# Ledger of designs, part 44: VH-VL binders against Thymidylate kinase (dtmk-1)

Target 1, 218 residues: Thymidylate kinase (dtmk-1), of Caenorhabditis elegans (q22018)
Amino acid sequence: MATDQKRGLLIVFEGLDRSGKSTQAKRLVESINKKSTESGDASSSPSAVLQAFPDRSSSIGKLIDQYLRKEIDMDEHALHLLFSADRFSKNQMIRDNIAKGIDVICDRYCYSGVAYSLAKGLPEQWVRSSDVGLPKPDAVLFFDVSPEVAAQRGGFGEERLETATIQQKVAAVMPTLRDDAYWKTVNADGDLDSVEKNVFRIYENLDREKPFESLEKI
Below, E stands for the ipSAE of ESMFold2; O stands for the ipSAE of OpenDDE; V2 stands for 0.75 times the mean of E and O plus 0.25 times the DockQ between their complexes.

## First folded at step 19 (VH-VL; framework fv_benmelstobart)

Design f3 (from d6 with heavy chain S31T; at its last look DockQ between E and O 0.84; V2 from the best seeds 0.86)
Fold by ESMFold2, look of step 19:
Structure f3 (fold): chain C 218 residues (1-218), chain A 120 residues (1-120), chain B 107 residues (1-107)
Amino acid sequence: as target 1 above (218 residues)
Amino acid sequence: QITLKESGPTLVKPTQTLTLTCTVSGFSLSTYGVNWIRQPPGKALEWLGVIYSGGSTRYNAAFMSRLTITKDNSKNQVVLTMNNMDPVDTATYYCARKGYYGWGDYFDYWGQGTLVTVSS
Amino acid sequence: DIQMTQSPSSLSASVGDRVTITCKASQDIYDYVAWYQQKPGKAPKLLIYDASNLETGVPDRFSGSGYGTDFTFTISSLQPEDIATYFCQQHNKYPWTFGQGTKLEIK
């Protein structure tokens, strides 16, 4: 039936560096697309797409990449706004895919942007306001990993935001962004396959019948 | 360490409005949702509703026409308001914290409960 | 609404016995079942969520299993302090619903 077409889901993966979130985001997209072709779906379009933020290949993302690689400096307020602009540059793409029934899996989103800027001491109300109007996730999968493991892996980071110090501050801030109406905490201390199974179970149980909305606050 | 405590009247008359306050300690209402559950004498527990950490609410359809849950994060208080009380609403009322991991609402910490009797 | 049918309603067992309590859901709920212990005059205490995940600080003599509609809660070796009412709760779909409870006594 023409009215039976279900919309796509917007699913956001958040967590500290080396929490396993990026691997799990890729695995989820691969699993969705594999099961779509196995079910005999006539569409040639993928059933899910991966969107990482920042998109380092875009004009905005190239500036962000230069900053992260320590090639340029910039004011922290300007940086915050560039991260936000990078997300808004994908606004229509996300909405179009959702309308077509294509799931969008984001590796980081506005919660990362807000958390890093708050960790740097930028004004809270200002930081939280710049991303209002983005598509609202159907779920945020937050990957919870022990601080010791994250700190060990973060100690090898070469980019500005990969130090143990900034990661600790982000971990302290992230709970203030949680809305457990749609944030789902994933225990990331398990092995890769068990975490993947838990992630897919959450994905399968999400409600596609709810209207797709925009963020009114963060 | 983590505590929830229900307070309010223990006796109300039919048609009156019940207001119960859940005062929490050891966690933030900006991080965790709080649910209200009741147990009528000799019956199973009944879920009434929830207010999530972001402020949105969800109510059991059986009660939603007369049920309101609000909160004040700065005072660590969640308030249940239930209009038009009837003797069948006699129950022990609990508030409970939403669990941290996984799917759905299960309740990792509960208040001691308060018995509310509806009688004239 | 999802109905949780719990059995037995009451149970007497000796210290050291293996105790089993079951819940059956009226529809598939994956493993989204929680188990609680409530002692007289006390707040309920979460023991298990997601059918088999033991909550922090809960002794390992408590366990749970099941998937779909049939769920089991087990005390491997009953202790005197385990006298309580135990109940299951599904956390798959609104409204969250509970079993009637099982009153466990030492004989």
Scores: ipSAE 0.844, ipTM 0.919, lowest interface PAE 0.5, mean pLDDT 90
Fold by OpenDDE, look of step 19:
Structure f3 (fold): chain C 218 residues (1-218), chain A 120 residues (1-120), chain B 107 residues (1-107)
Amino acid sequence: as target 1 above (218 residues)
Amino acid sequence: QITLKESGPTLVKPTQTLTLTCTVSGFSLSTYGVNWIRQPPGKALEWLGVIYSGGSTRYNAAFMSRLTITKDNSKNQVVLTMNNMDPVDTATYYCARKGYYGWGDYFDYWGQGTLVTVSS
Amino acid sequence: DIQMTQSPSSLSASVGDRVTITCKASQDIYDYVAWYQQKPGKAPKLLIYDASNLETGVPDRFSGSGYGTDFTFTISSLQPEDIATYFCQQHNKYPWTFGQGTKLEIK
C-alpha cells in the first residue's frame, strides 16, 4: 500500500567561503527537527539530516582533507574525481532518506566541485560529467555574500583552496552553473537570524509532490 | 546594459497562432529565466509563463493548452507561441527577466512590450 | 490562484505628500511581494521585491512593508515624476498574480 507519505526534500547549500552557508544549513536542520519533536507526529512533520561535502570523516573525505590541509599533493583530476566519489558514496543514503520522508540538507554539493575544478582550468566537459546521476536537488540555496562582509567573518587562508585568487575565480564560475528553476539566491550579508528566517521560508515553500529526479547534466 | 525586446506580428486573425520573439542582451539566457506577461488595454497585468535558465518551463494553467515557450541560448532569443487567438487576447505582450534574489519570480527588467491586436 | 487586492484604485495627492498604497493577499504569502511603477505607454519598472527590498537605482523615497497578507507601498515625498500606475505582485506561488493597480495623479 503506497503510503501517501510525502517524500523528503534534498536541499543544497552553495556559496563561497565565509558566506555563512554552513551555519545556516545546521540551523535549518535543527529547526526542522525541533518542529518535528514538538508536533509529536512524525507523519505530519518532517525530520532532517545534515550532510557536508566533503565528508571528512569518511575514507575518501579523509584523503581530501589531507589535501586541503596541505599535507599531501594530488593531481587535480584525481582530486575532482575524489570529490565526486565522496558525493556518490552518499547517493544511496540520500535516496533512502528521501524515500522515507526525511529531508537531506547538504553543505555544498556538486556545484562547488565543478566550480573549483573549472576555476583551476580543468576541461569543462569532463568536469561537468563526473557528477551526472547524483540526486537532483529540490532547491539550491546559493549564499551570495559581498566581499566586504566576507572579509569581516574571519577564518580565511588556512586551507589550500582558501586563497583570494581561487575564491575570485570560483565566484565568477559559480553563477554560470545556476538553473534558476530551483536555485534560490540568498542575500547572505544580513544578520544570522534574518538569513535563517529567509532560508526557512524558502524551505516551507518547496513542493514535496514533485518527482524525485537525478541530475542529467551539470 | 540589460535589454529585452519583443518582436512579431502586431495583428493576428482569430483562430490563428501568435508567435513572438524576445531578444535579450546584457545577460545570458543560460543564467536567467525569461517570463512572458501581457496587459490588456487599461487592465491589469497577467502572467503567461516562464522558461528558466536550465530550459524548464512553467505555464499559467489558463493558457497551458495553447501556450509554448522555447529558447535558443546561442541566439539570445525566447519564443512565445500561442494558438487559437481570440479578440480577448488583444494585449500588450511583454517579456521580462526573472529577478535574481529570493523566492519566486518577480521581474527586474522588461521589454518595451508589443501590442498585439486580434481582429478579423 | 492567489488574489491580490490593491487599494485604492486611484489616488490624487500633492507634491511633497506621503502616499500609501495597500495590497491584500488572499492567503499568507510571507514577504513575497513586488511593487512596480508603470508610466503611460511604458513597461512596468520594478521598485520593490520581497515586500521591502529596494531595487538597485530606485530612489529611497520609495519603500515597502508587510508580512503575511497585508502589504504597504509608500512614497515618503511625492515628486512630479512619480505620476504613474502602481502594481503589486505576489511571487510566492504559481501562477504569479498582480493587483489591479493604483493610478496616482498629482493635484
Scores: ipSAE 0.888, ipTM 0.937, lowest interface PAE 0.5, mean pLDDT 95
ESMFold2 (binder alone), look of step 19: mean pLDDT 93; pTM 0.948

Design f4 (from d6 with light chain Y94F; at its last look DockQ between E and O 0.87; V2 from the best seeds 0.86)
Fold by OpenDDE, look of step 19:
Structure f4 (fold): chain C 218 residues (1-218), chain A 120 residues (1-120), chain B 107 residues (1-107)
Amino acid sequence: as target 1 above (218 residues)
Amino acid sequence: QITLKESGPTLVKPTQTLTLTCTVSGFSLSSYGVNWIRQPPGKALEWLGVIYSGGSTRYNAAFMSRLTITKDNSKNQVVLTMNNMDPVDTATYYCARKGYYGWGDYFDYWGQGTLVTVSS
Amino acid sequence: DIQMTQSPSSLSASVGDRVTITCKASQDIYDYVAWYQQKPGKAPKLLIYDASNLETGVPDRFSGSGYGTDFTFTISSLQPEDIATYFCQQHNKFPWTFGQGTKLEIK
């Protein structure tokens, strides 16, 4: 009864603001789906869905969005839990897609949540515990961008967490969360096309035969 | 300064177990994987295995049955254990850090290596 | 396992010469190749990763290129201190594998 169908992959994009991760996540999804359409065989060429965290279209994500846009204030613990809840709200969706052989591409995941909360000074053990049980990524693509390049990219400072102080703290914390068994560091200083090609090569090298697991620790 | 240093016996008898320790400094084992690589005299390099920052391991299939890699992050030490040593296992053994960027394991920092001779 | 066939096994060149070493993979490994320099009695030193990325602190006379199965390592102007054995290594798939090495001597 076990279908010979390979499972989907969970791929997470992480990195600082303006690292280009969102753009590249979208491009990866588009590339995967384009290839799938061209092949005409869904069994040989997977499709993909994009999931951003927070999901600002959801009820939980809207609350988070209000906070980020400085429309409301919130206790930092509550905020952390809302981010976790936002991710868990997609838990079944992720698992279902993976089971169907559909790749799930995430723009940010639990690592951003943990990094930001730690940067704000919340208790480490508590912060690292809230996301336990989420699907474990097959790969974390960490976009490493130099400050010089990031400064040249897009608008900065519109949202609550887009401050130099917070970003510097997050930048210091994020590497401490790395498991280099499945974290892949992408040099994000390059042009969009070069980075895209690099991301796609990483994607193509991922193993779909490994068991799909849940996060036991962060 | 990033450093790795291998330590352990330099002479092992056939059928005995080799235990080597890699002591690292300048970086955390919680952030970087450490690989073991050996080189027989005058020959090419051979990858043995790796322990990643999260504690997971991968081994060369050729050695999987007799190779174990462990670590203690607090001591900055990685330990290689290889059972049933044979004269053919005579080589310089290196520990090396996993490179930071990209896919797969390349090795950006190496220990000086330790020559292990297997002989009666 | 992926085989890395390196050529030549040995070469001799003069100071200032352009030196080229090649490595051929048994299958397509994209650009996931590293190059190392090993001096006698010393550990290997990383020079290049991802086929063409120069490691920090490595002189720019060293370079690499290639994609797929054929890879090239180049020294633009050979220096006396470059006497060593050079190795390629694929970092595409387990197990990681090395070329057999190229011994470089100065005439």
Scores: ipSAE 0.882, ipTM 0.934, lowest interface PAE 0.5, mean pLDDT 95
Fold by ESMFold2, look of step 19:
Structure f4 (fold): chain C 218 residues (1-218), chain A 120 residues (1-120), chain B 107 residues (1-107)
Amino acid sequence: as target 1 above (218 residues)
Amino acid sequence: QITLKESGPTLVKPTQTLTLTCTVSGFSLSSYGVNWIRQPPGKALEWLGVIYSGGSTRYNAAFMSRLTITKDNSKNQVVLTMNNMDPVDTATYYCARKGYYGWGDYFDYWGQGTLVTVSS
Amino acid sequence: DIQMTQSPSSLSASVGDRVTITCKASQDIYDYVAWYQQKPGKAPKLLIYDASNLETGVPDRFSGSGYGTDFTFTISSLQPEDIATYFCQQHNKFPWTFGQGTKLEIK
């Protein structure tokens, strides 16, 4: 019976700061869990969990957090590897949840890590190699937001990686990571409710019957 | 300006292999998937397959035993290879770019098409 | 495979008329329908995706609606340059499939 349950989905939310991705990730998790309780059939309406990266509460994440809050400086190669290590520290949790039929919704993933390190000028092959072996997302929802709408959503420039210059460089690099076989671009300029409906329709349409894979390249 | 252009033979004999090249401009094959679609004379369009920006492919099951799609990002070329051509394969063949937003493949830019006639 | 059935197969209307074309999907496809215009000897041109989203550069007289299995394409005021065949395409599930088309002519 346990092996008859459909697996969970790994869904990654990516986008620049102020894209609304974090709000939408939380709304998706809430929507999945609401429908699960309303249906009364857990085997056909799996529950979901939210996983943000970096996990600022972990030992690795606390070092990352200190860097982001400008409390310490760090070699950029060391920082890149710490972000990668933070993701791998959740590797087993992700795989366990997927096997149990629990969806995992990630707020950022290796694509953010690679994009920021490339934006800083670190060597491309080196940067891309550290996250190989992580679970492969069933979908990457990339939130495409205009600069005008992003500017109106509040909060910007308080942390080390939130400058306009870094965000511009990340925006230029991120398309080089796209694979439109499983990356889905979400028009994030719309109101929160309309974006939420689009996100949920994408979620409902994802294929749980394909094998769960590991990333072989990034 | 975004363009796609199909090139290759316009006459093919039964049992031969068709090779068509789609040359693209104004966008990167590393960013957008390209689909192949055909239209037999007087009939509806038929989707053949796609190569996505990351290099993976999907084929219509009706054709997948005879169909290969490959690409070379540096040459801006997508290549359709279709084995064992038959007169029923006579059609105009199009390459088309996958749309940017949302779910699934809809086709925001199309090539002009090339008519391929299969006859002995 | 998802079948897309268009109605009518041909349509004659006057300049300025409101024109309506429908597509019915053989199963639920949410709003994942695209509409194309194809003039004789030319490639199709995308007008609408996701049932109602107008592609950039397409005139506002074109619109679409629908959800589930029933979809409608409308030209609010027919123009002479709108003479073409129009067809729908579902983009919900592989293989992507097309309606047979509606030939639009001006009477």
Scores: ipSAE 0.833, ipTM 0.913, lowest interface PAE 0.5, mean pLDDT 90
ESMFold2 (binder alone), look of step 19: mean pLDDT 94; pTM 0.950

Design f5 (from d6 with light chain Q89L; at its last look DockQ between E and O 0.68; V2 from the best seeds 0.64)
Fold by ESMFold2, look of step 19:
Structure f5 (fold): chain C 218 residues (1-218), chain A 120 residues (1-120), chain B 107 residues (1-107)
Amino acid sequence: as target 1 above (218 residues)
Amino acid sequence: QITLKESGPTLVKPTQTLTLTCTVSGFSLSSYGVNWIRQPPGKALEWLGVIYSGGSTRYNAAFMSRLTITKDNSKNQVVLTMNNMDPVDTATYYCARKGYYGWGDYFDYWGQGTLVTVSS
Amino acid sequence: DIQMTQSPSSLSASVGDRVTITCKASQDIYDYVAWYQQKPGKAPKLLIYDASNLETGVPDRFSGSGYGTDFTFTISSLQPEDIATYFCLQHNKYPWTFGQGTKLEIK
């Protein structure tokens, strides 16, 4: 039977730089809002919103941005906690949108934060603990590209965490965070339109009837 | 070199509990879920349940009152426990790895299967 | 539970023939269908996932198509080693359910 409640979905996009995930996150939000308007469900607010992490415009995010631009240095433990604090600063906004029936599409989440800190050699149990209590995603869409396609997309930028060495280490760590109960792997080798169709197909199949939960572990 | 292998008793008496162990190699249980599926002689396959890489489980409602799936990642073992066996539970039991792409709730690698007969 | 109705239950064909097997779902399952080959005394082998994606190492004479409720599996040119029973699986909604199978024989 259909439920009385139509909550929003929390959907997280993860993947390496150059995986196409940010473009696809924007396209998904646009597609959801277009279909909402055409059905007459929309009124004065969108049916989906995009949230990128880190939020470089926030007080916490500006400090992270300075680090990433090499303008400041900081201890790696402090940096890890700042990324986690940035996510928690959006905790209530996410929960409020979900309660209102608004989908929240995150471009990166705690899995990026954990993967980068593990790639740097920080202690695993400590690294995993700081994000416990965040809203649990209904799905993590992990964008996976073949080595052949990734090689064609060229190099990375010049920010502190954008080197090929760091990206390689993160690529080795990220699969260890996978929970295939709610992680969905997207084959990102196809063209943008093909990948977009697959992303929307995954979105359509997500279950809004289950309760919205918090992460108990990562 | 991905392998799954079912082990356990091949004969069980009615009302007894069946315990089967799936031993895996070539992949990590921390990365992939494992399903249990059975095939009664001459009949269609039946999905029993799954344990996901994160440790949560889901069971077919038809069996869930009798069924438990557990795992030990460090031993590469997934264990099926099925209580109160009945002759209709006679089947070949398989463990199978959850697929990688999309939802991945298809099964990409299977064990050889083990025939379990339930009779007096 | 989603019922998968597979057709035909059996068929016999010659080497080189095009073979088509269908599955019909009792409700919309998008493209969440997989196709399996099972030889006697062996475990099923995955051929096709998500209706049309060929699993790595599977010959390209095998293909699949469909969306919604109607799905088709095709062998473009039957080979002697293709003697098997073929099953569809829906993996859209719990419990995952299989078609009853199609026994394929060579005349």
Scores: ipSAE 0.741, ipTM 0.873, lowest interface PAE 1.0, mean pLDDT 89
Fold by OpenDDE, look of step 19:
Structure f5 (fold): chain C 218 residues (1-218), chain A 120 residues (1-120), chain B 107 residues (1-107)
Amino acid sequence: as target 1 above (218 residues)
Amino acid sequence: QITLKESGPTLVKPTQTLTLTCTVSGFSLSSYGVNWIRQPPGKALEWLGVIYSGGSTRYNAAFMSRLTITKDNSKNQVVLTMNNMDPVDTATYYCARKGYYGWGDYFDYWGQGTLVTVSS
Amino acid sequence: DIQMTQSPSSLSASVGDRVTITCKASQDIYDYVAWYQQKPGKAPKLLIYDASNLETGVPDRFSGSGYGTDFTFTISSLQPEDIATYFCLQHNKYPWTFGQGTKLEIK
């Protein structure tokens, strides 16, 4: 019998490297869980889990990590499929949490995978097909950061895909994947607290009554 | 240049169905949602619904039972269909693009509007 | 539905005057407010989005502020071409709803 319990939300953070998305994803999860603990009522206040892609702690993610750290080489098609496999490996986890009313916050998702592969020149139809069937996000928070601000942030260039050329290509491709029904653009040039506030505002306005769906297309 | 233009009948009889077409230029429907808004003469604006870039729709609940919005990306057209028209539905009907910047759920570009009169 | 109570309904001011219009939301809508200008016989024109952001091409004499339930639209120095009806919009919760409008005239 369908419990009157509202489902969890799937929220995806997307954006270029150094956009601050990882930090903000973590902060959102912490904020949600803090509120849940304070309310004392798990039924009225949702909890959240953080899932990064790739999951560098998993068997698949470790292979991806080796590639990213330039320890191994890999065919670009194989790499794309590994990223997809990494996401699908969490498919049941995501669905189970959502069914339990737990929010799933993802640091990157299929859009990054598609964008990077397209940027590398892989066939579009093939690239867009591999992630079909994954859980459909309730919201994609796209972190839009100016190049000037991004350049001032953190150690750029340590990983294989952290090159100016690749980032520029990805930046050009990512907007083409936008569905404005559930994509929200976040100005990522602001300070951490301001951005956090904006992210939370978006979160609070999401509709938990909508059916949870799978991706039919990307 | 970004443009939207409403077209369709300007006179509808009671109980009949209104069909309006919004033709857009300067942008792709695959990238931007389009809203329908109406304004009775001398009155406030009323949001009717939206069709998003991905093809999903959201309607004002007040009109959900008799309102349908569709689009053809290749034709750059969005179509509004409203059934069982009543004189109270007399208004200028606008199509407007969903905003891109910020949160984006506002309207940044509007058509000129078309006055639809419902009368016997 | 969220109600947007706009005030005043009508306003008359002189060229060069500072003009202020307010909208009050029936609930907290953060900064999800837009302001529009509508001239007679024309479609509304976007002036401000997200409570305080000036739309591209709009003169800087127009501004907006507010967060939560109380929002303000301001013309710092009224010009003759500013004669119009102004509307606020909330886009925080479906359905999107407008204020009733403020008719602005020049003395």
Scores: ipSAE 0.511, ipTM 0.842, lowest interface PAE 1.1, mean pLDDT 93
ESMFold2 (binder alone), look of step 19: mean pLDDT 91; pTM 0.921

Design f6 (from d6 with light chain N53H; at its last look DockQ between E and O 0.89; V2 from the best seeds 0.87)
Fold by OpenDDE, look of step 19:
Structure f6 (fold): chain C 218 residues (1-218), chain A 120 residues (1-120), chain B 107 residues (1-107)
Amino acid sequence: as target 1 above (218 residues)
Amino acid sequence: QITLKESGPTLVKPTQTLTLTCTVSGFSLSSYGVNWIRQPPGKALEWLGVIYSGGSTRYNAAFMSRLTITKDNSKNQVVLTMNNMDPVDTATYYCARKGYYGWGDYFDYWGQGTLVTVSS
Amino acid sequence: DIQMTQSPSSLSASVGDRVTITCKASQDIYDYVAWYQQKPGKAPKLLIYDASHLETGVPDRFSGSGYGTDFTFTISSLQPEDIATYFCQQHNKYPWTFGQGTKLEIK
C-alpha cells in the first residue's frame, strides 16, 4: 500500500579536505532531528541519519582505513573497488531509509571515489563504471573552499591521500563530475553558522515528490 | 573569456517553428547549464527553460508543450526549438549561463541576444 | 509562480545620490534573489546573487539586502555610467521569474 508518505532525501556532501563538509553534514542531521523531536509528529517532520564513506567501522572500511593510515599497501584498482564496495554495502540501508521517509546524509559519496582514482591516473571509463547503480542523490552539496581558508583549518597530512599533490589533482577533477541540475555549490569560506544556514535552506528547498532514482552514469 | 552567442532566423512566420542556436566559449557545456530567456520589446524578462550540464532539461510550464532544448557538448552548442510561433512571441531571445554558487538558477553570463520578429 | 513586484518603475536621481530599489516576492524565498543591470540595447548584466553577494568585478557601490519577501538593491553613490534598467529575479523556485524593472535616469 503506497503510503501517501513522502520519501526521504539522499543528500551528499562532497569537497576537498578541510572544506568543513563533515562538520556541516553532522550539523544538518542534528538540525533535522531536532526539529522532528520538537514537532512531536514524526509524520510531518522528517528524521535523518548520517552515513560517512568510507565507513571505517565496517569490515571493508577497516581495510580501507588501514591503507589510508599507511599500515598496508594496496593496488589502486583494488582500492577503488573497495571504496565502491563500501558504498554498495550501504545500498539497501539507504533505500530502506528513503522508503521510510528518513533522510540519508552522506559525508562523501561516489564522486570522491571517482575523483581520487582519476587523479591517480586510473582509466576513466573503468573508474566511472564501478558505482553505477547506486542511489542517485537528490542533491550534492559541493563545498568549495579557498586554499587560503583551508590552510588555516589544520589537520592536514596525517593520511596517505592528504598530500598537496593529490589534493590539487582531485580539486581539478571534481568539478568535471558536476551535474548542476542537482549539484549545489556551497561557499565554504564563511563561518560555520552562516554555512549551516545556507545548507539548511538548500535542504528545505529539495523536492520529495520526485522519483527516487539510481545512478545510470557518473 | 566566457562568451555566449545566439544565432538563427530573425524573422519567423506565424505557426512556423523557431530554431535558435547558442554557441558558447570559455567554458564547457558538460560543466554548466544554459538557460534561455526572452524579452519582448519594452517588457520584462521571461525565463523559458534550461538544459543542465548533465543533459536534463526544465521548462517553463507556459511553454512546455511547444519548447525543446537540446545540446551538443562537443560542438559547444545549445539549441532552442519553439513551435507554433505567434506575433506575441516577438522578443529578444537570450541564452545565459547558470550561475556557479548556491541554489537555483541565476545568470552570470549572457549572450548579446537576438531579436526574433514573428510576422506574416 | 512566484511574483516579483519591483518598485519604483522609474527613478531619476543626481550623480552622487544614494539610490534604492525594492523587490517584493509573493512568498518567502529566503535570500534567493539576483539583481541585474541592463543598459539600452544590451543584455542584462549580473550584479548581485543570493540577495547580497556581489558578483566578481562589480563595483562595491552596488549592494543588496533582504530576506524572506522584501529585498533592496542600493547604489551608494550614483555614477553617470549607472544609467540603466535594473531587474530583480528570484532563483528559489521554478519557474524563475523577474521583476518588471526599474528605469534609472540621471537628472
Scores: ipSAE 0.888, ipTM 0.936, lowest interface PAE 0.5, mean pLDDT 95
Fold by ESMFold2, look of step 19:
Structure f6 (fold): chain C 218 residues (1-218), chain A 120 residues (1-120), chain B 107 residues (1-107)
Amino acid sequence: as target 1 above (218 residues)
Amino acid sequence: QITLKESGPTLVKPTQTLTLTCTVSGFSLSSYGVNWIRQPPGKALEWLGVIYSGGSTRYNAAFMSRLTITKDNSKNQVVLTMNNMDPVDTATYYCARKGYYGWGDYFDYWGQGTLVTVSS
Amino acid sequence: DIQMTQSPSSLSASVGDRVTITCKASQDIYDYVAWYQQKPGKAPKLLIYDASHLETGVPDRFSGSGYGTDFTFTISSLQPEDIATYFCQQHNKYPWTFGQGTKLEIK
């Protein structure tokens, strides 16, 4: 419609493996949709959707998945561009949901893509430029967990980007991408329920009246 | 060692423009926003504005028509410019770093402050 | 703008006493309140944010609590070095606003 409607929010969850990030993204989406159902909303559409990157079910995402599972090799520049393409393949879906008043919760976004490629030694200016033009998040929830707590949450996975060496390099790079106008650092050392409450409080407080924008830099 | 230090004139005449520089050390302006806050003698602290790590700014509506905050990340400097000073603007001016965790701006490290007196 | 009303405006207590300062917000700010200590001639120092989270390096005799509009700040056992003015600040919504302060003195 041409009426001025309350838009959805784009909320991005970033953090290292074992930070609890993915669990919290799922819990936030579930909480939003549960509250919508409890309010008696008869709508068949959800109030929030989860979008993980990479989307391993798409054509682009299946190729990324093969790389991550060590089934194929790939030039690091090509991989970076595939991750970026995967995000842009969802560009219109994100914008359409926001326009309809549906929140989009992303599990990883361009900040992961940039951080991993910088950690691998790719040229910084090139790496930072490929995702310019994506929708700008209303918030990036960055899950910061102490090394001690991260270690208590179990071992590392088997995929290419899950090694301790890569994770350490990503941890050093990720703070350089921070823009604290809209990055909110979440202390992820607490138990899942306490972190969930903090996340939901941040969500409730976000400004839907602010114009929805595109990223001009990363 | 995280430090912030305000520098600039301590005496300004009415109608003149105040320029204060906040020099920071121990953290990067590309990672943390810096706020300007003032304290008139005997009165509560007043938030003036912020420049965030990505370069965007936000100003208190009471001051925004005459207030500009800029920075140079490579020089570790944040600059407050306030036009058309008046004796009521006499205050100690602080720069302060935005806190790392959570929601909103609270101020985890402050400069020592600089008293700016506005008089003829 | 969110008004922060702090009480008392001044307080006199003995070393070892429990000291309580309150702050009331003019609207719901969840737990987004910070507390600062300002000693004479010095800049404010952050003690607490998010109503109850103690900043690193701050002694555990300092604590805070509250949610919504009513917040308290407590010194469990007053020490001589705690002589200062204490301020609350809301960090929920622009513009960030401060209480008028509580001047704490040792008697």
Scores: ipSAE 0.838, ipTM 0.917, lowest interface PAE 0.5, mean pLDDT 90
ESMFold2 (binder alone), look of step 19: mean pLDDT 94; pTM 0.950

